VHH binders against WD repeat domain-containing protein 83 (wdr83). Designs and how they scored, part 15

Target 1, 315 residues: WD repeat domain-containing protein 83 (wdr83), of Danio rerio (Zebrafish) (Brachydanio rerio) (q6dh44)
Amino acid sequence: MAFPQPRPQAPQLPQHLWRTVDCQQGAVRAVRFNADGNYLLTCGSDKSLKLWSVSRGTLLKTYSGHGYEVLDADGSYDNSQLCSCSSDKTVILWDVASGQVTRKLRGHAGKVNCVQFNEEATVMLSGSIDGTVRCWDTRSRRMEPIQILDESQDGISSLKVSEHELLTGSVDGRVRRYDLRMGQLQVDYIGSPITCVCFSRDGQCTLSSSLDSTVRLLDKSTGEMLGEYSGHVNKGYKLDCCLTDKDTHVLSCSEDGHVYYWDLVEGSLTLKLPVGKAVVQSLSFHPTEPRLLTSMEGRVQVWGAEPEDAAENES

## First folded at step 5 (VHH)

Design a26 (framework vhh_7yz9_2)
Fold by ESMFold2-Fast, scan of step 5:
Structure a26 (fold): chain B 315 residues (1-315), chain A 122 residues (1-122)
Amino acid sequence: as target 1 above (315 residues)
Amino acid sequence: QWQLVESGGGLVQAGGSLRLSCTASGFTVSDYYMGWYRQTAGNEREWVAFIYSGGSTTYADSVKGRFTISRDNAKNTVYLQMNSLKPEDTAVYYCAADETYYSGSYDLYDYWGQGTPVTVSS
């Protein structure tokens, strides 16, 4: 059976406000979709991690155990576990269903800025202002990391994992890509403190945002700069950047209260989305659909490509 | 008690130099992003310089090349060396400790000093 195909159209970009969630967590330091995009995670300055329904905007569970602000979080591919990191210098592994701390991992010498599971959720990777990345086994009761990566000359601001590769961004102005299988390291010198790194969806490119108010796209195989995106304001805040679900556009948070969308290939500004009058600090793009999360102060906004259909229940 | 104690402010002629000091008590400066902010009457606090745990530094465009932020971990103290001072640098200077990269929003910092006034005469 064949359904009528939509006619070719311009890429759909999330620019319609669906919901505003008041998270009741103080400032929301990071907002993240879970692996399937049906849930969102909010990391609070009140020391809590919260799990919400995207479709309903409702709080499902609060995760309490950190001693200071929660700075980042990630969900496992099967939705059974969460990991989070904090200014308290710890990484916590949580059981989603029970809300209980499975393990609280200590070892970092300073605040932990970023954390992520590998694709199988067998390892958590954490990056700290202490300049190290620590790799933790999720399945064992080991308190010590499996591996410590200490090649960074200053604090780790951001990390992303894709298959056997780890990408890190540092305040030392370098983006590092580790081949965890081969033990190889590639370093790209940007020259300004890195605020965010990510992989393209197809895995062929890396994206980085830095305090020179510039987002850069590099080819992984050659290290060649393929794109440069500017016009936004990123001078002092640790702001997120990402790509759309189909790698058509680059997005960046901005200190001027907007999210900026640029055409990936042309580098031209496509959309300057007004969020509010404060810093837009964090964003997350849905894994398969044109949907966006933004955080500003204590609130998260959910954005869609079309006006919200209130009758449609996204179960 | 957690505190930041600032010193070194004063009156200086344009083109002169001052060194501000900020000593922390109750917490370790190397565990935090340490910054200097300044505030003029009727305006919000603006960031001047940041130092990260590994010693990397960032500066506002208005002070880049003239100001240097540094840290002495043994003394638990952060410094701001201000050279080639201009009348426009006249402000109350604040030391701040932060767990985040919030250089533009003073309300997001964990700890603040009381401020030290700097007056640059023409």
Scores: ipSAE 0.044, ipTM 0.525, lowest interface PAE 7.7, mean pLDDT 87

Design a27 (framework vhh_7yz9_2)
Fold by ESMFold2-Fast, scan of step 5:
Structure a27 (fold): chain B 315 residues (1-315), chain A 123 residues (1-123)
Amino acid sequence: as target 1 above (315 residues)
Amino acid sequence: QWQLVESGGGLVQAGGSLRLSCTASGFTFSDYAMGWYRQTAGNEREWVAFISSGGSTTYADSVKGRFTISRDNAKNTVYLQMNSLKPEDTAVYYCAAGELYSGSYYPSEYDYWGQGTPVTVSS
């Protein structure tokens, strides 16, 4: 007689390895889903940016033009453009279809750690170890930034844009939130170098990770600390953190080779996902589905909530 | 070639102060994060403090409020000002340089190391 099959519990968490992509880029410094989650971007220490199919695990296009390691990248909402930033101190705007550099933007005095489009892809925002955020017009032929934000006391490690807001994390131990419409700035003091910042999906909270091996959730309007997540190792590397597609869990990379999942509200560890025996540096969560990308050394892993057909994926 | 040269160590009474200096040559000092580590006989090097290329500082709990790390890029020098010294601060102190975004708790992540300067704090 058939027994009841074990069922995954909701929320379904991506903990089943679907595929491993050998990116052939040296170390993969950042991995990012595109806006619809059908493609992924990999930023290589070999100076290349690569675009891949998530469903097939296949390389679609290589973007060459940076002089040193590519540290971050983003795709426009309509999939027509990419932006990337590098240790070469530049930001590049790319045409996706042709693979051509549209513009190579100079002005940062140091490595550019992070880059993102605004929702309309009319502006690129870049954050550098030089302590500045630079805002670049994507439509203008102008090579100078529209605006420079220089309130940070040390290097910018991470930035995220949501609607009219810019969130930055700095080596100075502060998370800054700019209202780009009103020109208002809110500063939250954490006290350890920030490695990553992001917004909750509902836009009500901010998340930050720092070198004290702690991830923190703050209420956006008040700055009140709503949650604190620890147990992972983050003492030297610039590691990513994020939230699940439905804001049920907080995730962090870890120097111990795992991705940690905590319940958002309770702060309890739900899952310690083994990736491998090296530092897990970067991650990206799918915009609408329980799917995760992780990078470790030169490889990207694609994780899903349910097992794939192993007979088709292993040959 | 590159050098990191520590100075300022010595013998001091408990409650006293010392200022350690580490002068760099042979690389672009302003691009590097700097760390101070200490080591006692038979033990591994322990992290004391680090300072980023931009000047942000982080301290071990055992020294926070007593020690101050600073840098002078014009002189290619990193400093460790040690106040309210305790006998347990007795160690050989090493400076380290790394192309790190902020610094690191891990000795293995630094590219360059000094030879060390001894500090002895008497009871």
Scores: ipSAE 0.005, ipTM 0.457, lowest interface PAE 9.8, mean pLDDT 89

Design a28 (framework vhh_7yz9_2)
Fold by ESMFold2-Fast, scan of step 5:
Structure a28 (fold): chain B 315 residues (1-315), chain A 122 residues (1-122)
Amino acid sequence: as target 1 above (315 residues)
Amino acid sequence: QWQLVESGGGLVQAGGSLRLSCTASGFTFSDYAMGWYRQTAGNEREWVAFISSGGYTTYADSVKGRFTISRDNAKNTVYLQMNSLKPEDTAVYYCAAGDEYYGSGSYEYDYWGQGTPVTVSS
């Protein structure tokens, strides 16, 4: 009698609509899962940041303090703090429970496109059209940045932090990777304005999207191009890209109302997910589950691999 | 208060050239990406050209190689140089200022001009 080996599971891709959230914030410029994927953040053109329950689909809190559109946000690993950035040129650190502004950080000369905590939430990093990344201490009463990175020749569009590394995307067509401990910089030339950057889940690759309607996967250590993904429309908007929870597929927003999924290794289009008839501007992939957030106009849609289980939604 | 004021439109023969200008006031021009859009009667606004705050340019396929967008931050002005004009380029041309990446999205821009008409005759 043989003991059969488990059959390999096909990758689960989120393509079933679980819920639609009308955020009532004007346009939703960015949508983000929090660190554990239990909550989602929405950045509104109405100047508000909102926190929602993924499981219940309900608004938990509204964060008001920015003077213009909120362009990006991130949650700390322990869910105690949020950070956000705005066209008002500021970065705000928030207390989640009270909804109060802890600090409103000034210094950027132009709108701030992106913001993220490091893994330990000891530093916030912000990227601006002023061409700088500013590193802010979350623990001290210091109002000035710890460090300013000014190597970019044009505006910073996107940044991601992983371990001791900072990855930035710039309008100058370059992806920069800073080793924050060793002070080393690697520059990869793409040649078109970068809209989004991210690390692979295993930390070995970098992914970038650019205005030439192309997403590229590079080996982090060598800068060798491992993959190229196209067919979507990205000619004018700052659109998000990402990888699935198990690094099986590359995803990109598109100006044609779809989210595109490509097989990471083959580069072939696996799925063209219809979201609607407007620009899909932002997306966020769940940290551990096949679950996707998309933003289009004033609405966020939550996508799962299979139809939503009502029992899970009730818990 | 903010303003975007377009100028340079008019009537021109096919194969001719025209230079549009758009002067900004009431906001920090150098912080904004600038775009040109056009609208024909009964149609939505169509994106034509984009220039980033740092000078990177992109163009709609219909105008690539014929139109050139440029900016002068000292004068708070964006320009659209239109060469080899065709009757199908006839439209009202709008200047827009907004996010670094709103080059193809009509209503995503923060600020819009009143428009300047361009008529290309055969």
Scores: ipSAE 0.012, ipTM 0.461, lowest interface PAE 7.3, mean pLDDT 88

Design a29 (framework vhh_brivekimig_d4)
Fold by ESMFold2-Fast, scan of step 5:
Structure a29 (fold): chain B 315 residues (1-315), chain A 124 residues (1-124)
Amino acid sequence: as target 1 above (315 residues)
Amino acid sequence: EVQLVESGGGVVQPGGSLRLSCAASGFTFSDYAMSWVRQAPGKGPEWVSSISSSGSYTLYADSVKGRFTISRDNSKNTLYLQMNSLRPEDTALYYCAKVPEYTGYDSRDYFDYSSQGTLVTVSS
């Protein structure tokens, strides 16, 4: 007779609505946690970038300087700087505390869909519908990019940076992984426009979402498909996907007003979270805790693993 | 000032073909995905087809898939729709539209601009 070990508590998934933030920015095109998860960034169709407290749901600062819609943003690891990109074809570097533009970088031929700092915040990387990724030195006053990557055959929709690697997703149906130190490129052919790419938290896998309403998990080194996730609707919109803080589940936005959660290993649907009756376009998962941000139209929802009253009373 | 000028419509018999053109000016054409949207008399707008900014991706409504082909020439700032095997139900005003920055390729409701259109009439 064997005694089973005590049943592990089921993974806590953020499915309890804690708050809804009316961002007063028109549509929110992207929502992002900052590096420590205490703050959130909202990218507005009104041309503004806003910084909010996650715990209070309060506006802390508005960043004004873009000429058209803000499409993406990222925060530096030390919370001193923000970067953003826009339909105005520019990338802006901001000082968080003052709210001032430190640099406004031009060079892209079309709208800039995605932007991110490297881990040290020494470089900003931007991806545009012009099919290029541009790498910008954050410390130099130089206005020219230090590197241009032009291997894509159509617009760059998404990028992520991890250590010395850059991952890009393109409308050409390819996910590209660049080794920035060695100058090497690996290409995975998906065959439908890519809407979002990300690395697994352990850095061993890549995740991509595409307009065939499918999210795919690939082994980073081999390109072997490890998982495929479907049932959601992604036929036209540039929707976000991500992994949970412990790589237990895959999440995707959906055009049907839900966020879909699948078990990473089994590929089975665990949760279909109702957000509303419009497209859920953007999401961001907390770096260390089971907390989720979703954006739908002009509003951001903050989701936790427990009802807010129970979480607020934790010692 | 954004200008989109459609042409190529006309009267054709069932089974016939037409090629529509859309001449774009006032914006950087190669920066935008483009779409064709149609409106039949007394009905709401129906999305027909979309094409990515470089032309590497095309998408079609189920009602036209296999019969219509969307294409673009970025050097001429021109969008095309080749319509084959036309049916009476294809009768509509056809509009050229920019795909908005935040919306997908199959949206009939979310486009930056529409023009006066070009009339296609399929009659037996």
Scores: ipSAE 0.016, ipTM 0.496, lowest interface PAE 7.6, mean pLDDT 88

Design a3 (framework vhh_7yz9_2)
Fold by ESMFold2-Fast, scan of step 5:
Structure a3 (fold): chain B 315 residues (1-315), chain A 123 residues (1-123)
Amino acid sequence: as target 1 above (315 residues)
Amino acid sequence: QWQLVESGGGLVQAGGSLRLSCTASGFTFSDYAMGWYRQTAGNEREWVAFISSGGTTTYADSVKGRFTISRDNAKNTVYLQMNSLKPEDTAVYYCAAKDEWGYYTSPSLYDYWGQGTPVTVSS
């Protein structure tokens, strides 16, 4: 007679509102967790980048230097640096502690939609409406990019870096995966402008959202479509999508004021989370915990899997 | 100050063609996506066509295969080539500019608007 093994616990989904942050930045164009999930970044239409405590909901620092709206941002793995990009056509590297601009990088011919550090924070990658990805060395004072990728036929809307791979989404309706070690490019034709791309946590799949109100999961090695998720509204906005911390569910922002959660394997709608009565534009999922950030207009909401009173202390 | 100046409207017989032009000033045209909308009396503005800053095009179902949107960034101009015109295409046509990417079917999401150019298609 053996003891029965505990049944796998159902995945916890962030659906309990913990905190609403009024960012005082105009519209919040992007919200991002930092590398460890203890801080969040907000990119404002008022030209500012702000750093906040997740646990307290308090403003820690404001980063001022962009000439127009801040469209995306990322934090380095060691929390020493931030990078941001703007409709002012620049990429800025910031020192976190001092709040000072380390470098202001020019070269893109149009608005810069997305920016990310590689894992080691030795390179910043930026994607622009000019159709190029530019790779910048973070360690040198060099103003010129190390590399320019120009295979895209229209603007770059989204990019993600994972180890030796770069994933891009374009207005041309294509998702491109660059193997930087092998010098190889794989192209998946979706047929509608791409709003967001990301890798699965296990690195085996790619996820893309597009203006046909559809999110797609593809096997990275074969390009085979493994899943398709719909029912939300994405017809006009550059909306974010992501996967949960354990790759159990797909999430998408929606123009109808909700975040949609689908079971990854079954493709069935698990949760339609009401955020408000405006477009939910941006989201970010915690790296290791079931915790979600959403942005709608000038406000960011922090969501947890349990009511805040029952949540474990994160500090 | 910004301006969008439309031209090329007029009277045409069913089955005919017209080319609308819209010339922009006062903003960096090459950074903006452009749309064409049309409006009949008593109705809201209806989206017709869209072109991104990089040239990706999208069309309303009612005009697919008949209308072509294009742009010339050197001339700061967006065009709408209208072929196989039908009486139901009769409307005032507006060009509009937006600085966000993607297509928008909502008029409220566009930053700059032209004054409109009338198109009348006779049976």
Scores: ipSAE 0.190, ipTM 0.633, lowest interface PAE 5.7, mean pLDDT 90

Design a30 (framework vhh_7z1x_3)
Fold by ESMFold2-Fast, scan of step 5:
Structure a30 (fold): chain B 315 residues (1-315), chain A 123 residues (1-123)
Amino acid sequence: as target 1 above (315 residues)
Amino acid sequence: QVQLVETGGGLVQPGGSLRLSCTASGFTFSDYAMNWVRQAPGKGLEWLSGISSSGSYTSYADSVKGRFTISRDNAKNTLYLQMNSLQPDDTAVYFCARDEELWGSGSYYFDYWGQGTQVTVSS
């Protein structure tokens, strides 16, 4: 129940531009930290997935195999595997070191908008415009999914996995939370297409962003709405939202070229970070440090520590 | 091959109504959000309305909200635009466009367009 409680450390908000990466992938549809935050993934409209060093800002590897735009990606906890999804209707499992396609999974009837490993990287979950979530075994040579979830009345825009729970956001204006062990489903009606969903770091709350230009925080146990965050522009794009590493603030991309930061409990705007003149579509917050990735058009920016804490390094 | 074919355009007097249709072929129509876009003489493209793949969500530009209604019949692979209370400034070529977005908001570039159908609102 209730809001995540702020920890005693003064919150550090990433607002210093540390690095700009020109990804050379066309538009960057999604940007994601890897599990430990040392690397970042960029999903390109040029059909490629790229892996970069956060500390150096250098390209490490390009993953080629999708037939159309890459829409989302995730890295396994041990950095051995990547998964990605595409408008080509496939999910690909990659070997990180070799750049090799391990599996190209077919079954979705339309473009696949979101993909994630579970914590142990034993399952990949994918969400599609076809209205289904498909669960795939990463360890077996199965081509068919372990499970298909088809309760959504319209396309799946976003999903997140935490332990045995799956959270989905749909164009039908509903956020769904599945208990994968118990087979239970909880549905929260928002009323506008959902653009992004995530769990709080403590696992007690869910966050959702929707096309009514509103981000909402709900208590997972009760479904009570604990907070609402607005002032940004989200009326047409599939924009990302997230929480800071210590659950002190809510962040959202915006169509007005800014990232908005709100105090989680107060709901007050803390920072309106200028990124540029185009839509800020995707963001990712570092798992343990106050560091943020933003994507705008073909560029990714790394935001973080004050200049006195940041140093040029050659890794 | 992906084909989008618009029909239903024509000459209509101010205050009149028209129903546009767009017939899709060469892809699974129910997997895509769809949009209506127009281009008035000497002007750029204007997004008008979008509809999600299942039809659960519709969106409209402020200039047409309350006058135009978007709908789809996935069994017939057909998109519709019902246009009421037409005004001279609605004169344009109307295009059906396939959307890469989930909800048909017109926020992304469209990957396939129809040839367009001319709507002229005049006395």
Scores: ipSAE 0.263, ipTM 0.661, lowest interface PAE 5.0, mean pLDDT 89

Design a4 (framework vhh_7yz9_2)
Fold by ESMFold2-Fast, scan of step 5:
Structure a4 (fold): chain B 315 residues (1-315), chain A 122 residues (1-122)
Amino acid sequence: as target 1 above (315 residues)
Amino acid sequence: QWQLVESGGGLVQAGGSLRLSCTASGFTFSDYAMGWYRQTAGNEREWVAFISSGGTTTYADSVKGRFTISRDNAKNTVYLQMNSLKPEDTAVYYCAAKDEFGYYSPDLYDYWGQGTPVTVSS
């Protein structure tokens, strides 16, 4: 007989604490990996955006310019630019190396909850409690948005961009998917305020979390619900959700101090990771490796699938 | 200076109605979610209803279909219309300003009014 296929290795899930970073920013409202996963961004209630080394846990740069809390941030694919948004109603484009504000964009009528570059970093997209998404050209000195999307009936809580598609989550209980090239809009009615949206890594599904303490996986093309994940607590906070680097598991923050991991297909709880005794508000999963960032109060924790390797001893 | 001033409480017979009002000052009212909580003797504060900045409403199961929360941003006021009142609705009702989705400034998040008593007689 031929050798039997080796049993598939158990999925490597980040559950080993590598380091805790005290960000010294007040509360950390959002934590994000950069495009290559070597750096992390922290958005502070102290009005600052900070850039850190993931491998060393060290502060590299502080970005100061917002008038109130920083609520979200994103890094360009080439690590040359950052964008951030704030309760000061502005979106800021930053030069990474100099720390300088390239542009401070005004126009939103309320707090800006979410911001992201498109893949080419030619456009920034921002979502606000004013119910609009605004699209801004990164290459020009134009201060007006290229486009305003105002189909939402209530505040925009979350957005994600993938290729030519924009996905938004709204307080109105709807997930909207815009085809930016075709001008088409698909709406999925969830029925509870949306806290976070994201695409699956294969681009075939959408994931949303909502204040009914439920995370849902939908087929993008049909809107069919493929999975439903529950047991965590999400009743009052804007909590993040995501998928693992290989789309094996769904993750959600929780108001009970844990990050919940569910098997994507089975819907069964795989891991209830204890982070602490406060609300776990934000998370970010590494683009290619089983590594997780979590934020709770003023601290960020870095989690890996295995214990952090000890540095080699010098003889 | 931030203030929430409640009014409209009082005594009502079972099956009756009351309208509570809460007027806010000192902050950008239209940017905040507004809520009503209630507290009975010997119990913790219970959430009753929230209204988002854009007008989306959520209700506790105990009051769904009987209570309606609404807001008037021009008047910086949130209302709680209470219909079909039951003796179990007897409580001190508190108005709260909440940063939407749990983001907060310590001075504004979970800011509480002084409370207005509601007594429902059998």
Scores: ipSAE 0.291, ipTM 0.667, lowest interface PAE 4.3, mean pLDDT 88

Design a5 (framework vhh_7yz9_2)
Fold by ESMFold2-Fast, scan of step 5:
Structure a5 (fold): chain B 315 residues (1-315), chain A 123 residues (1-123)
Amino acid sequence: as target 1 above (315 residues)
Amino acid sequence: QWQLVESGGGLVQAGGSLRLSCTASGSTFSDYAMGWYRQTAGNEREWVAFISSGGYTTYADSVKGRFTISRDNAKNTVYLQMNSLKPEDTAVYYCAAKDEFGSYTSPDLYDYWGQGTPVTVSS
């Protein structure tokens, strides 16, 4: 008797609604998991940043200090600090436990669309409609950026950091990858304003979404297009895209009230998840588990790969 | 509080030139992308030209090579320089601003609109 081939496990896709959180922040412009996926961050048009428990759906703390809408946020790996950026042109570094502003960083000439810590939380990187990325030292009391990247021809819409690399998306229709150690720059021309960029989990590919209602997967080393994903609506909003925790699927928000899931390799639509009747603007995928956050208007939805009552799956 | 005020419209002969101005009152003009639209009686607003916050410009095919959009952030003003005007360019011209990243050809995505300035091109 030959050994049976392992049964292929069906991909676990978060398509079961676990909870809806009414954030009470006006519109939620961005929703983000923290580094370990136990907490979520919501960026409000009411000028507040809020921290929530994923497992309980409860508000833990409100961070107040921005003068206009909060557009993006990130949490440090050790959960001690948050960073956020705003239409008020500032980046704020927060102490999680006290809720206090530790630093309010000025220098951008326009609204700041995106912000992220590096893995060690020693640097914050911010991207602005002023066309610059600014790198800020988290450990010093310096108010000046340690580096300014100004190669973009138009506003920075999105950025992601992985290891020693920075990936940026611009209104100029270009995705830029900076090697922060070597000072090298690779530019990929897409031709439509970029709404979101991210790295694949394995670090070998880049993903970008643009206003031509298309998401593209590129080989990082060559710039070769490996995949193209369409059928959703992205014509007017800065919508998020991402990859699943195992790089099996590409996800995109959509202006038609759905999250679209495509098979990474085949490019075929696997799932068109109905979220509601408004624009799904932001999403965040859990770092290690098949769990998804989506934001629509003033609400965040938490999605899992199985029904919330996991005890019923005991065999 | 934030409003757009257009000026520079009027009567011009075919082949002539006209410069429209649109001045924003309030802060943060430099953060906004700006567009020009035009409308004739009984028709929907037609996109004419676009300038991003960073200065990227694009134009409708009907005006490409004849019209130039520009901005002066120090004066909170966007301009539309119209050259080689044709009778078909006769319309009410609107400036519009959007503070959200996105499509320049969809009027629904613009947050602020001017009152319009009429342009009449005689044959």
Scores: ipSAE 0.012, ipTM 0.453, lowest interface PAE 7.5, mean pLDDT 88

